# VH-VL binders against NAD kinase (nadK): the designs that were tried, part 49

Target 1, 268 residues: NAD kinase (nadK), of Syntrophomonas wolfei subsp. wolfei (q0aze0)
Amino acid sequence: MKIILVNNRFKENTEKKAQEIAGQLSALNVEVIIDNGLDEPYAGTVDFIMVLGGDGTMLRAARRYGQRAIPVLGVNMGTVGFLSNIEINELAEYLPLILREEYSLEARMMLEVAVFQQQSLLTRVFCLNELLLRSNSPRMLSFALEISGQKLEPYRGDGLIVSTTTGSTAYSLSAGGPIADPQLDAFIVTPVASHIINKRPLVVSPEREISLHLLEEREAIIGIDGQIKMDFGAENRVLIKRAPHPLLMVNLKAKPFFTSIDRSLQRQ

## First folded at step 4 (VH-VL)

Design v26 (from v1 with heavy chain P102A; framework fv_oberotatug)
Fold by ESMFold2-Fast, scan of step 4:
Structure v26 (fold): chain C 268 residues (1-268), chain A 124 residues (1-124), chain B 107 residues (1-107)
Amino acid sequence: as target 1 above (268 residues)
Amino acid sequence: EVQLVESGGGLVKPGGSLRLSCAASGFTFSNAWMSWVRQAPGKGLEWVGRIKSKIDGGTTDYAAPVQGRFTISRDDSKNTLYLQMNSLKTEDTAVYYCTTHARYSGSFLAFDIWGQGTLVTVSS
Amino acid sequence: DVQMTQSPSSLSASVGDRVTITCRASQSISRYLSWYQQRPGKAPNLLIYAASNLQSGVPSRFSGSGSGTDFTLTISTLQPEDFATYYCQQSYSIPWTFGQGTKVEIK
């Protein structure tokens, strides 16, 4: 059995814990690859991915490996989050189930984001939470949104978020979007500080294609999962589709989504 | 109503074959891991094998006595589990139960829903 | 394979009695143990999972305890419907294995 351990080299004590876990797995005849973000994603075949950290580390793992149909387990290292399934101090208890493949998988949709300059593809990335279009200056944006070729009235404001249902509790929530059951596949389209009062969040079929482009020259960026930033100008267009494969999240422990989010909201 | 109903049992000669069916209703069959468990007359329970849901890989596992002779399969469109039994031996004589795995109460798997069983008799 | 051994193989008891059944694993199985009840001529019913968790709908007179290699099923006040055979089962490793069963008979 071959397992990738994904960790963040900049987190205190996380690297040391990853080495300890790798040693424990090696003692059980498991081959371990450590991915701390320094190198390209491991290109070989693997059986399982274990993510050590919070939601941010999970988002990075999803972008790197989420399209490969490999089970991914989130192991929380003490940060609040929605994407981990077990705590690090529970790992020893659940390790036998991991090695025996005695777990269920929960499919989470991902976005495929393609950025063009005029007619040329600049980049294609996958993400678990969202794409954010935002102004990079004090000036508001004027931009066009198309959903499966249907052209909506122009948007004016600070930007727009196109989110998965998993991302409904992330940036989209902060911008006024709905909380969505992550078991559902849908795009959630949430305006950011729209100048037009009646621009409401939209819940859109995942079979549709969403495109965005600026209607006037402005300094803007697109952000992916809050971790990748790219400049976006009037010569650029972004196309957003459902990714070919969902992220396969490992479910070892019942973690009720709705009670978890409800408690989080009550504390705010 | 949550229910499992086995069928297909009967008398068969040693070396023969039988196909058992298990019809599921009242729950989302496509999400369930399923097992076959047998019980020889007057004896205890013996796990035969299992099949995972398709989302969880759809893989099968078997107890050593039946490995290579028995095949577990599922048809999610019909909500039906199957056990194909080949090269039957007198030792395979038992009541065969289909059962579901409980998974959402932590990671401790257990057999929570059981059918009534179907009797397979292997005798000359 | 993990071998499961129950004790006793059978016992005689009266309604109202406290009944205790033990189950031993040949190696540590943590808390990956379930208990089942089988009434004569009927399919088994899940009573307890994860060594000590009572299945929904099961009467509170049933309880389980233990971890590692030694486990116990207790029926605090035996009722007429409790005369049955009880099985422990490990879900720690494939193949999943059951104990040989404990018959609880009327005295």
Scores: ipSAE 0.160, ipTM 0.657, lowest interface PAE 5.7, mean pLDDT 89

Design v27 (from v1 with light chain S30T; framework fv_oberotatug)
Fold by ESMFold2-Fast, scan of step 4:
Structure v27 (fold): chain C 268 residues (1-268), chain A 124 residues (1-124), chain B 107 residues (1-107)
Amino acid sequence: as target 1 above (268 residues)
Amino acid sequence: EVQLVESGGGLVKPGGSLRLSCAASGFTFSNAWMSWVRQAPGKGLEWVGRIKSKIDGGTTDYAAPVQGRFTISRDDSKNTLYLQMNSLKTEDTAVYYCTTHPRYSGSFLAFDIWGQGTLVTVSS
Amino acid sequence: DVQMTQSPSSLSASVGDRVTITCRASQSITRYLSWYQQRPGKAPNLLIYAASNLQSGVPSRFSGSGSGTDFTLTISTLQPEDFATYYCQQSYSIPWTFGQGTKVEIK
């Protein structure tokens, strides 16, 4: 069995813990590849991915490996989040189940984001939570939203979020979007500080294509999962689709989504 | 109401075949891992085999005494679990129970729901 | 295969008694152990999962403990409906295996 350990080397003790776990797995004849985010993603075949850290580390793992249909387990290292299934101090208990594939899988949709300049593809990336279009200055954006060829009235404001259902509890929630069941496939389109008062969040079929472009020259950026930033100008267009493969998340124990989010939102 | 109902048991001669069915209701069958457990008259419980949900790979596992002779399958559109029993032996005489392990409950790897059982008698 | 051995195979008890049943695994199974109750002519029902977790709807007089190779089921105050056969079962390694059963009989 070959396992990738994904960690964030800049978090306290995560590099040491990753090395410790790698040694334990190697003693069980498991081949281990460590991915601390600095190198290119591992290109070979692997059987399983363990993500050691919080939600941010899981988002990076999803962008790097999420399209490969490999089981991904989030192991929490002390940061409270929604994308981990077990705590680090539980890993020894669950390791035999992991090695025998005694777990359930949950499919989570991902976004495919393609950025163009004129007719030329500049970049294609995948993400688990959301794409954010936002102003990179105090000035409002004026931009066009098109959904499957249907051109909406122009937007004026700070930006727009196109989110997966998994991302409904991330930035989209802060901008006024709904909480969505992550087992549902849908795009959530949430305006950011719109100056057009009746622009509401939209929930649309994941089979639709979403296109964005600026109507006036402004300094703007495209943000991916809050971790990647790309410049976006009037010569650019972004196309958003459902990614070809969902992220396959591992469940080793029950974690009730709705009671967890309800409790989290009521905390002071 | 959460329920499992077995059917298809009966008398069969050694070397014969029989197909058992288990109808599930009151829960999301497609998410559940399902097992067959048998009990010979006056004896203890013996695990026969299991099938995972299709999202978890839909793979099957069997106890050694039935390996190669029994096949477990499922039809999620009908909420039904099956046990195809071939080359039956007198030692296969037992009450056959279908059981479920809900993948999202705290009982994840325990048999938390059981059917009433169906009797299979293998004799000449 | 992981062999499960229960002790005793049978016991006699009176209503109100404290009953203890033990289960030993031939190798470490961590906490992947469940306890079941079976009344004559009925299907088994789950009492305890993951060695010590009480199944929803099961009376609090039932408790489980142990890890590794040694496990215990305790009924703190035996009731008339508790006269039954009890089975332990490991889900650590395929094939999943049950203990031979412990019959709790009226004294």
Scores: ipSAE 0.325, ipTM 0.685, lowest interface PAE 4.1, mean pLDDT 88

Design v28 (from v1 with light chain R31K; framework fv_oberotatug)
Fold by ESMFold2-Fast, scan of step 4:
Structure v28 (fold): chain C 268 residues (1-268), chain A 124 residues (1-124), chain B 107 residues (1-107)
Amino acid sequence: as target 1 above (268 residues)
Amino acid sequence: EVQLVESGGGLVKPGGSLRLSCAASGFTFSNAWMSWVRQAPGKGLEWVGRIKSKIDGGTTDYAAPVQGRFTISRDDSKNTLYLQMNSLKTEDTAVYYCTTHPRYSGSFLAFDIWGQGTLVTVSS
Amino acid sequence: DVQMTQSPSSLSASVGDRVTITCRASQSISKYLSWYQQRPGKAPNLLIYAASNLQSGVPSRFSGSGSGTDFTLTISTLQPEDFATYYCQQSYSIPWTFGQGTKVEIK
């Protein structure tokens, strides 16, 4: 059995913890690859991915490995999060089930984001939460939104979020979007500080293609999962669709989504 | 309405074969891990075997008394689970239940939905 | 194989009684234990999963506790419909195994 350990390179002691866990797994005849984010993603075949950290580390793991249809387990390292399933102090207890492949999987949709320069593909990335289009200056954006060939009336404001259902509790929520059951597949399209008072969030089929481009020359940025930033100008177009594979998240214990999010919102 | 309905039970002679079916409705069968559990008359519950969902590899596991004689399979297009029983013995006489192991966070690692059972009698 | 042993094998109780059934595993199974109720002539019903989690729709008088090798099912105030056979089951290791059952009979 071969396992990738993904850790947060910016957290103190996480590399030491990853080495400690790798030693324990090696003693059980498991081959371990450590991914601390500094190198390119491991290109070989693996059986399991263990993410040591909070939601940010899981988002990075999902972008690097989420399209490979490999089970991914989130192990919380002491930070509060919604994408982890077990705590680090529970790992030894659950390790026998992991090694025997005695766990269930929850599929979480991902976005495929393709950015074009005119008609040429510049880059293609995958993400678990959302794409954010926002102004990089004090000036409002004017931009076009097209859904499966249907051209909406122009948007004017600070930007737009295109989110998965998993991402409904991230930036989309802060911008006024709905909370969605992460077991549903849907795009949530949420305007950011729209000048047009009647622009509402949209919930659309995951079979649709969403495209965005600027109508005026402005300095703008595309943000991916709050971790990747890309310049976006009037010569650029972004195409968003459902990724070919969902992220396969490992469930070793029940983690009730609705009660967890309800308690979090009442504390805000 | 969530339900499991077993069928195919009956009287069979030792050494014979029988195939049981379990029709599932009201839930996403393709996501569920499915098991067969049996109960001899007046006795306790005994796990027979299981089959994982296709996304989890579709692998099967069996209890030692039935290993090599019984085969579990599934047809997700028909929402149906099967138990093929070969080389039947008198000690295989039991009510056979099909049951689910859900993949979502509600009740995983437990048998949360059960059929009403089908009686298999192995007797000369 | 992990062997599950229940105690007692049977007990007599009256409506309103507090009933405790124990289940012991031959090796540590962490919290991978479920409890089932089977009424005469009926299929089993899940009561408790993961040692202490109450299944939806199950009355709050049922509770489970324990980890490792020792587990307990408690019925705080026995009702007429609770006269049944109860089974524990481990899901820690294949083959999955059940206890022999505890029959709760009217006194």
Scores: ipSAE 0.007, ipTM 0.475, lowest interface PAE 11.6, mean pLDDT 87

Design v29 (from v1 with light chain N53R; framework fv_oberotatug)
Fold by ESMFold2-Fast, scan of step 4:
Structure v29 (fold): chain C 268 residues (1-268), chain A 124 residues (1-124), chain B 107 residues (1-107)
Amino acid sequence: as target 1 above (268 residues)
Amino acid sequence: EVQLVESGGGLVKPGGSLRLSCAASGFTFSNAWMSWVRQAPGKGLEWVGRIKSKIDGGTTDYAAPVQGRFTISRDDSKNTLYLQMNSLKTEDTAVYYCTTHPRYSGSFLAFDIWGQGTLVTVSS
Amino acid sequence: DVQMTQSPSSLSASVGDRVTITCRASQSISRYLSWYQQRPGKAPNLLIYAASRLQSGVPSRFSGSGSGTDFTLTISTLQPEDFATYYCQQSYSIPWTFGQGTKVEIK
């Protein structure tokens, strides 16, 4: 059995913990690959991915490995999050179940994001939460949104978020988007500080294609899961689709989504 | 209402075959892990085997006494679980129950919903 | 295979009694143990899962405890409907195995 351990290279203690866990797994005849973010994603076959860290580390793992149909378990390293299933101090208790494949899987949709300049593809990336288009200056953006070729009235404001249902509790929530059951597949399109009266969040079929481009030359950026940033100008276009494969998340214990989000909102 | 209803039991001669069905209603069958558990007359409970949901791999596991003779399958479009029993022996005589358990390991390794059972008698 | 042994195989009790049933595993199974009740002629009902968690809808007079190899089911104040056979089950390792059963009879 081969397991990838994904850890956060910017957290000093996670390297030591990853090495400790790798030693424990090796003693059980499990081959371990450590991914600390410094190298290219491991290209060989693997049976399981264990993410040691918070939601940010899980988002990175999803971008690197989410399209490969490999079970991914989030192990929280000290901060309560939405994408982890167990705490690090629970790992020893659940490890026998992991090795015996005594767990359930939850499919989470992902976005496929393609950024073009003129007719040329600049980059193609996958993400679990969202794409954010935002102004990089005090000036508002003027931009076009098309849904499967249907051109909407122009948007004016600070930007737009195109989110998965998993991402409904991330940036989309902060911008006034709805809380969505992550078991559903849908795009959530949420305006950021719109200057147009009555621009509302949209819930769109995951079979639709969404495209964005600027109508005026402005300083703007595209953000992916809050971790990748790239410049976006009037000569650029972004195309967003449902990714070919969902992320397969491992459930070792019940983590009720609605009571968890309700408690989080009451604390803030 | 939540319900499991077994059918297909009856009298069969040694070496014969029989297929049991379990019709599920009132819950999302396609998400459920399903098992068969049997009980010989006057004896205790014996786990026969299980099948995971399709999203969890759709794999099957069997107890040693039935391995190679019994096959568990499911038809999610019909909300139905099956047990195909081949090369039946007199020691397979039992009431056969279908049962389900939750998907999460903290509680899902327990049989929370049971049918009423169907009797299989293997006798000459 | 993990072998499950219950003690006693049967006991006699009166309504209002405190009843204790023990289950022993041949190897450590952590807390992956469930308790079931089976009334004569009926299908089993889940009472306790994860050694100590009470199943929804089950009366609070039922409780479970233990970890590793030794487990206990307790009925604090026996009621007429509690005269039944009780089974423990380990779900730690396939094949899943049940104890032989404990029959709780009227005294």
Scores: ipSAE 0.199, ipTM 0.637, lowest interface PAE 4.9, mean pLDDT 88

Design v3 (from e16 with light chain A50K; framework fv_oberotatug)
Fold by ESMFold2-Fast, scan of step 4:
Structure v3 (fold): chain C 268 residues (1-268), chain A 124 residues (1-124), chain B 107 residues (1-107)
Amino acid sequence: as target 1 above (268 residues)
Amino acid sequence: EVQLVESGGGLVKPGGSLRLSCAASGFTFSNAWMSWVRQAPGKGLEWVGRIKSKTDGGTTDYAAPVQGRFTISRDDSKNTLYLQMNSLKTEDTAVYYCTTHPRYSGSFLAFDIWGQGTLVTVSS
Amino acid sequence: DVQMTQSPSSLSASVGDRVTITCRASQSISRYLSWYQQRPGKAPNLLIYKASNLQSGVPSRFSGSGSGTDFTLTISTLQPEDFATYYCQQSYSIPWTFGQGTKVEIK
């Protein structure tokens, strides 16, 4: 059995803990690959991915490995987030279940983001939470949104978020989007500081294709899961659709999504 | 009311086939992992095999004595579990129980709900 | 395969007695052990899961203990409905295996 152990390179305690866990797994005849984010994703065959850290580390793991249909377990190392299932001090007890594949899988949709310059594909990336189009200056953006070939009236504002249901509690929430059950498949399209008062968040079928381009030359960026940033100009177009494969998240115990989000919202 | 009801048992000659059914009610069947457990007359319990939910891959596992002869399947639209038994042997004579693993609970790996069983007799 | 051996295979007891049944695994199974009760002509009923956790609805006179290879089921004050066969079962590795059973008979 081969396991990738993903850790947060920016937290010193997680590197030491990753080495300890790798040693424990090796003693059980498990081959371990440590991914601290510094190198290219491991290209070989992998049976399981264990993410040591918070939601940010899980987002990186999902982007790197989420399309490979490999079970991914979030192990909380500090402040509890939405994407972890067990605590680090519970790992020893649950390890036999992991090695015997005695766990449930929860499929989480992902976005496929393709950025073009005219007709040329510049890059294709996958993400778990969202794509953000935003102004990189104090100037408002003017941009076009198409949903499955249907051209909406132009948007004017600071930007737009195209989110998965998993991403509904991230940037989309801050911009006024709805909280969505992550078990549902849908795109959430949330305007950012729209100049047009009646532009509301949209919840659309995950089978739709979403296209964005600027109507005026502005300094803009597209952001992916808050971790990747790319320049975006009037010569660029972005196409967003459902990724071919969902992220397969491991559940070893009950997932308290609604009570967790309710508790978080009370701390305002 | 949470309930499992087995059916399809009966008398069959060695080399024959039978299909057992287990009708589930009172819980979300599509989320459950399901197992078959058998008990020969006057003997102890023996695990036969299991099937995971479709969400968890829908994979099956079997005990060595039945591997290659028995097939476990499910129809979530009908809330029904099946056991297809081929190439039956006299040692397959037993009461067959269907049972469930609860998802996302402390008893996940225990068999917490059992049917009443259905008798399969293989003789000639 | 993990072999499960129960001791004793049978015992005679009276109402009010404390009854102890032991289960031994051929290798360490951590705490992945369950106990079941089977009354004559009935399906098994889950009593204890994960070595020591009492199933909802099961009387508190039943308790489980142990880890690794040695496990115990205790009935503190035997009642008439407790005359039955008891089975331990490991869920550490496939195939799941049961002990041979312990029959608790009226003295």
Scores: ipSAE 0.261, ipTM 0.644, lowest interface PAE 4.2, mean pLDDT 88

Design v30 (from v1 with heavy chain N31T A32Y; framework fv_oberotatug)
Fold by ESMFold2-Fast, scan of step 4:
Structure v30 (fold): chain C 268 residues (1-268), chain A 124 residues (1-124), chain B 107 residues (1-107)
Amino acid sequence: as target 1 above (268 residues)
Amino acid sequence: EVQLVESGGGLVKPGGSLRLSCAASGFTFSTYWMSWVRQAPGKGLEWVGRIKSKIDGGTTDYAAPVQGRFTISRDDSKNTLYLQMNSLKTEDTAVYYCTTHPRYSGSFLAFDIWGQGTLVTVSS
Amino acid sequence: DVQMTQSPSSLSASVGDRVTITCRASQSISRYLSWYQQRPGKAPNLLIYAASNLQSGVPSRFSGSGSGTDFTLTISTLQPEDFATYYCQQSYSIPWTFGQGTKVEIK
């Protein structure tokens, strides 16, 4: 059995803890690959991915490995988060279930984001939470949103978020989007500081394709999961659709999504 | 109202075949792992095999005494679990129960929901 | 395979008695142990999961303890409806295995 350990090199004790866990797994005849984010993703076949850290580390793991149909377990290192399933001090008790593949999987939709310049594909990336289009200057954007060939009235404002249901509690929430059950597959399209008073968030079938382009030259960026940033100009177009594979998140422990988010909102 | 109802049991000769069904209602069957457990007359409980949910790969595992002879399958559109029993032996005589493997609390699998059982008798 | 052995195989008790049933695993199973009750002619009913957790709807007179290889089920004050056969079951390693059962019968 081969397991990737994904950790955050910039968090306290994560490197030492990853090495400790790798040693425990090796003692059980498990081959371990450590991914601290500095190298290219491991290209070989693996059986399981264990993410040591908070939501940011899980987002990175999802982008790197989420399309490979490999089970991914989030292990919390003491930071509050929504994408982890167990705490680090519980790992020893759950390890036999992991090794026997005695766990359930929760499928989480991902976005496929393709950025074009004219008809040429510049890049294709996958993400778990959202794509953000935003102005990179004090000037508002004018942009076009098209949903499965249907052209909406132009948008004017600071930007737009196209989110998965998992991403409904991330940047989309801050911009006024709804909280969505992560068991549902849907796109959530949330305007950022729209100058059009009646532009509301949209909840859209995940079978649809969403297209964005600028109607006038502006300094803008595309952000992916808050971690990747790309320049976006009037010559660019972005196409967003459901990724071919969902992220397969490991459930070893019941996770009460609605009570967790409710408590989080009361504290904010 | 959560229920499991088995059917298809009966008398069969050694070497024969039977197919058992288990109809599920009152819960989201497609997300559950399912097992068959049997109990010979006057004896204890014996696990027969299991099937994972389709999202978890839909794979099956069997106890050694039935490996190669029994096949577990599921039809999520009908909320039904099946046990195909081939090459039956007299020692397969038992009440067969279908039961769930809920993933509540994650780490500790237990057989939470049980059907009433269906009797299979293998005799000349 | 993990072998589960219960002790005793049967016992006689009176209403109001404290009853203790033990279960021993052939290897360490951590806390991956459940207890079931089977009344005559009925299907098994889950009492305890994860060695010590009481299943919803089960009376508080039932309790479980133990870890590793040695486990106990305790009925603090036996009631008439508790005359049944009790089974332990390990969920640490497939094949899942049950103890042979302990019959609690009226004195």
Scores: ipSAE 0.000, ipTM 0.474, lowest interface PAE 12.8, mean pLDDT 87

Design v31 (from v1 with heavy chain K54R; framework fv_oberotatug)
Fold by ESMFold2-Fast, scan of step 4:
Structure v31 (fold): chain C 268 residues (1-268), chain A 124 residues (1-124), chain B 107 residues (1-107)
Amino acid sequence: as target 1 above (268 residues)
Amino acid sequence: EVQLVESGGGLVKPGGSLRLSCAASGFTFSNAWMSWVRQAPGKGLEWVGRIKSRIDGGTTDYAAPVQGRFTISRDDSKNTLYLQMNSLKTEDTAVYYCTTHPRYSGSFLAFDIWGQGTLVTVSS
Amino acid sequence: DVQMTQSPSSLSASVGDRVTITCRASQSISRYLSWYQQRPGKAPNLLIYAASNLQSGVPSRFSGSGSGTDFTLTISTLQPEDFATYYCQQSYSIPWTFGQGTKVEIK
């Protein structure tokens, strides 16, 4: 059995902890590959991915490996989040279940984001939470939103978020979007500081294609999962659709989503 | 509301075949991992085998005494679990229970919901 | 296979008594142990999972303890509805195996 161990080397003593866990797994005849974010993603065959860290580390793992149909387990190492399933101090007890594949899988939709310059594809990225289009200056954006060939009236504001249901509790929530059951597949389209009073968040079928482009020259940025930033100008177009494969998240214990989000909102 | 109902039990001769059914209601059957557990008259419980949900791989596992003779299958459109029993032996005489266990291993694979059982008697 | 042995095989008790049943695994199974209750003529029902976690709806008089090879089910104050057969089960490795059962009957 081969496991990728994903960690954030810059948080606490996670590098030392990753080495300790790798040693424990090796003693059980498991081959371990450590991904601390510095190198390109591991390209070989892998049976399981274990993410040591918070939601940010899981988002990175999902972008790197989420399209490969490999089970991914989030192991919390400090700050609790929505994407981890067990705590680090529970890992030793659950290892027998992991090694015998005695766990359930939850499929989480992902976005496929393709950025074009004219007709030329510049990049293709996958993400678990959202794409953000935002102004990078004090001036509002004017942009076109098209859903499955249906052209909406021009949008004017600071930006737009296209989110998965998993991403409904991330940036989309901060911008006024709804909280969505992550078991549902849908795009959530949430405006950022709209100048138009009647612009509302949209919940649309994940089978639809969403296109965005600027209607006038402005400084703008495309953000992916809050971790990747790209310049976006009037010569660019972005196409967003459902990724070919969902992220397969491992559940070793029940984590009640609605109770968790309710508690999180109370703590503000 | 939540219910498992077994059927198909009866008297069968050694070497014969029988198919048991388990009808599920009150929960999302397609998400559930399902097992068969048997109990010979006056004896204890014995796990027979299990089947995972489609999303979790749909794989089956069997206890050694029934391996190669019994087959577990499911029809999610009918919310029904099946146990096909071939080459039956007198030692297979038992009440057969269908049971579900939570998808999450946080229950440590405990069986939380049980049917009332169906009796299979293998004798001449 | 992991063998599960219960002790005692049967016991007689009175309402109000504290009852203790033990279960021993042939090898270490961590906390991969559940306890079930079976009343005469009925299907088993889950009492305890993960060695010490009380199943929802089960009275607090039931408790479980142990890890590794030795496990205990305790009924702190026996009630009339508790006269039944109790089984432990390991889920550490397939095939999953049950103890032979402990019958708790009225004195």
Scores: ipSAE 0.346, ipTM 0.696, lowest interface PAE 3.7, mean pLDDT 89

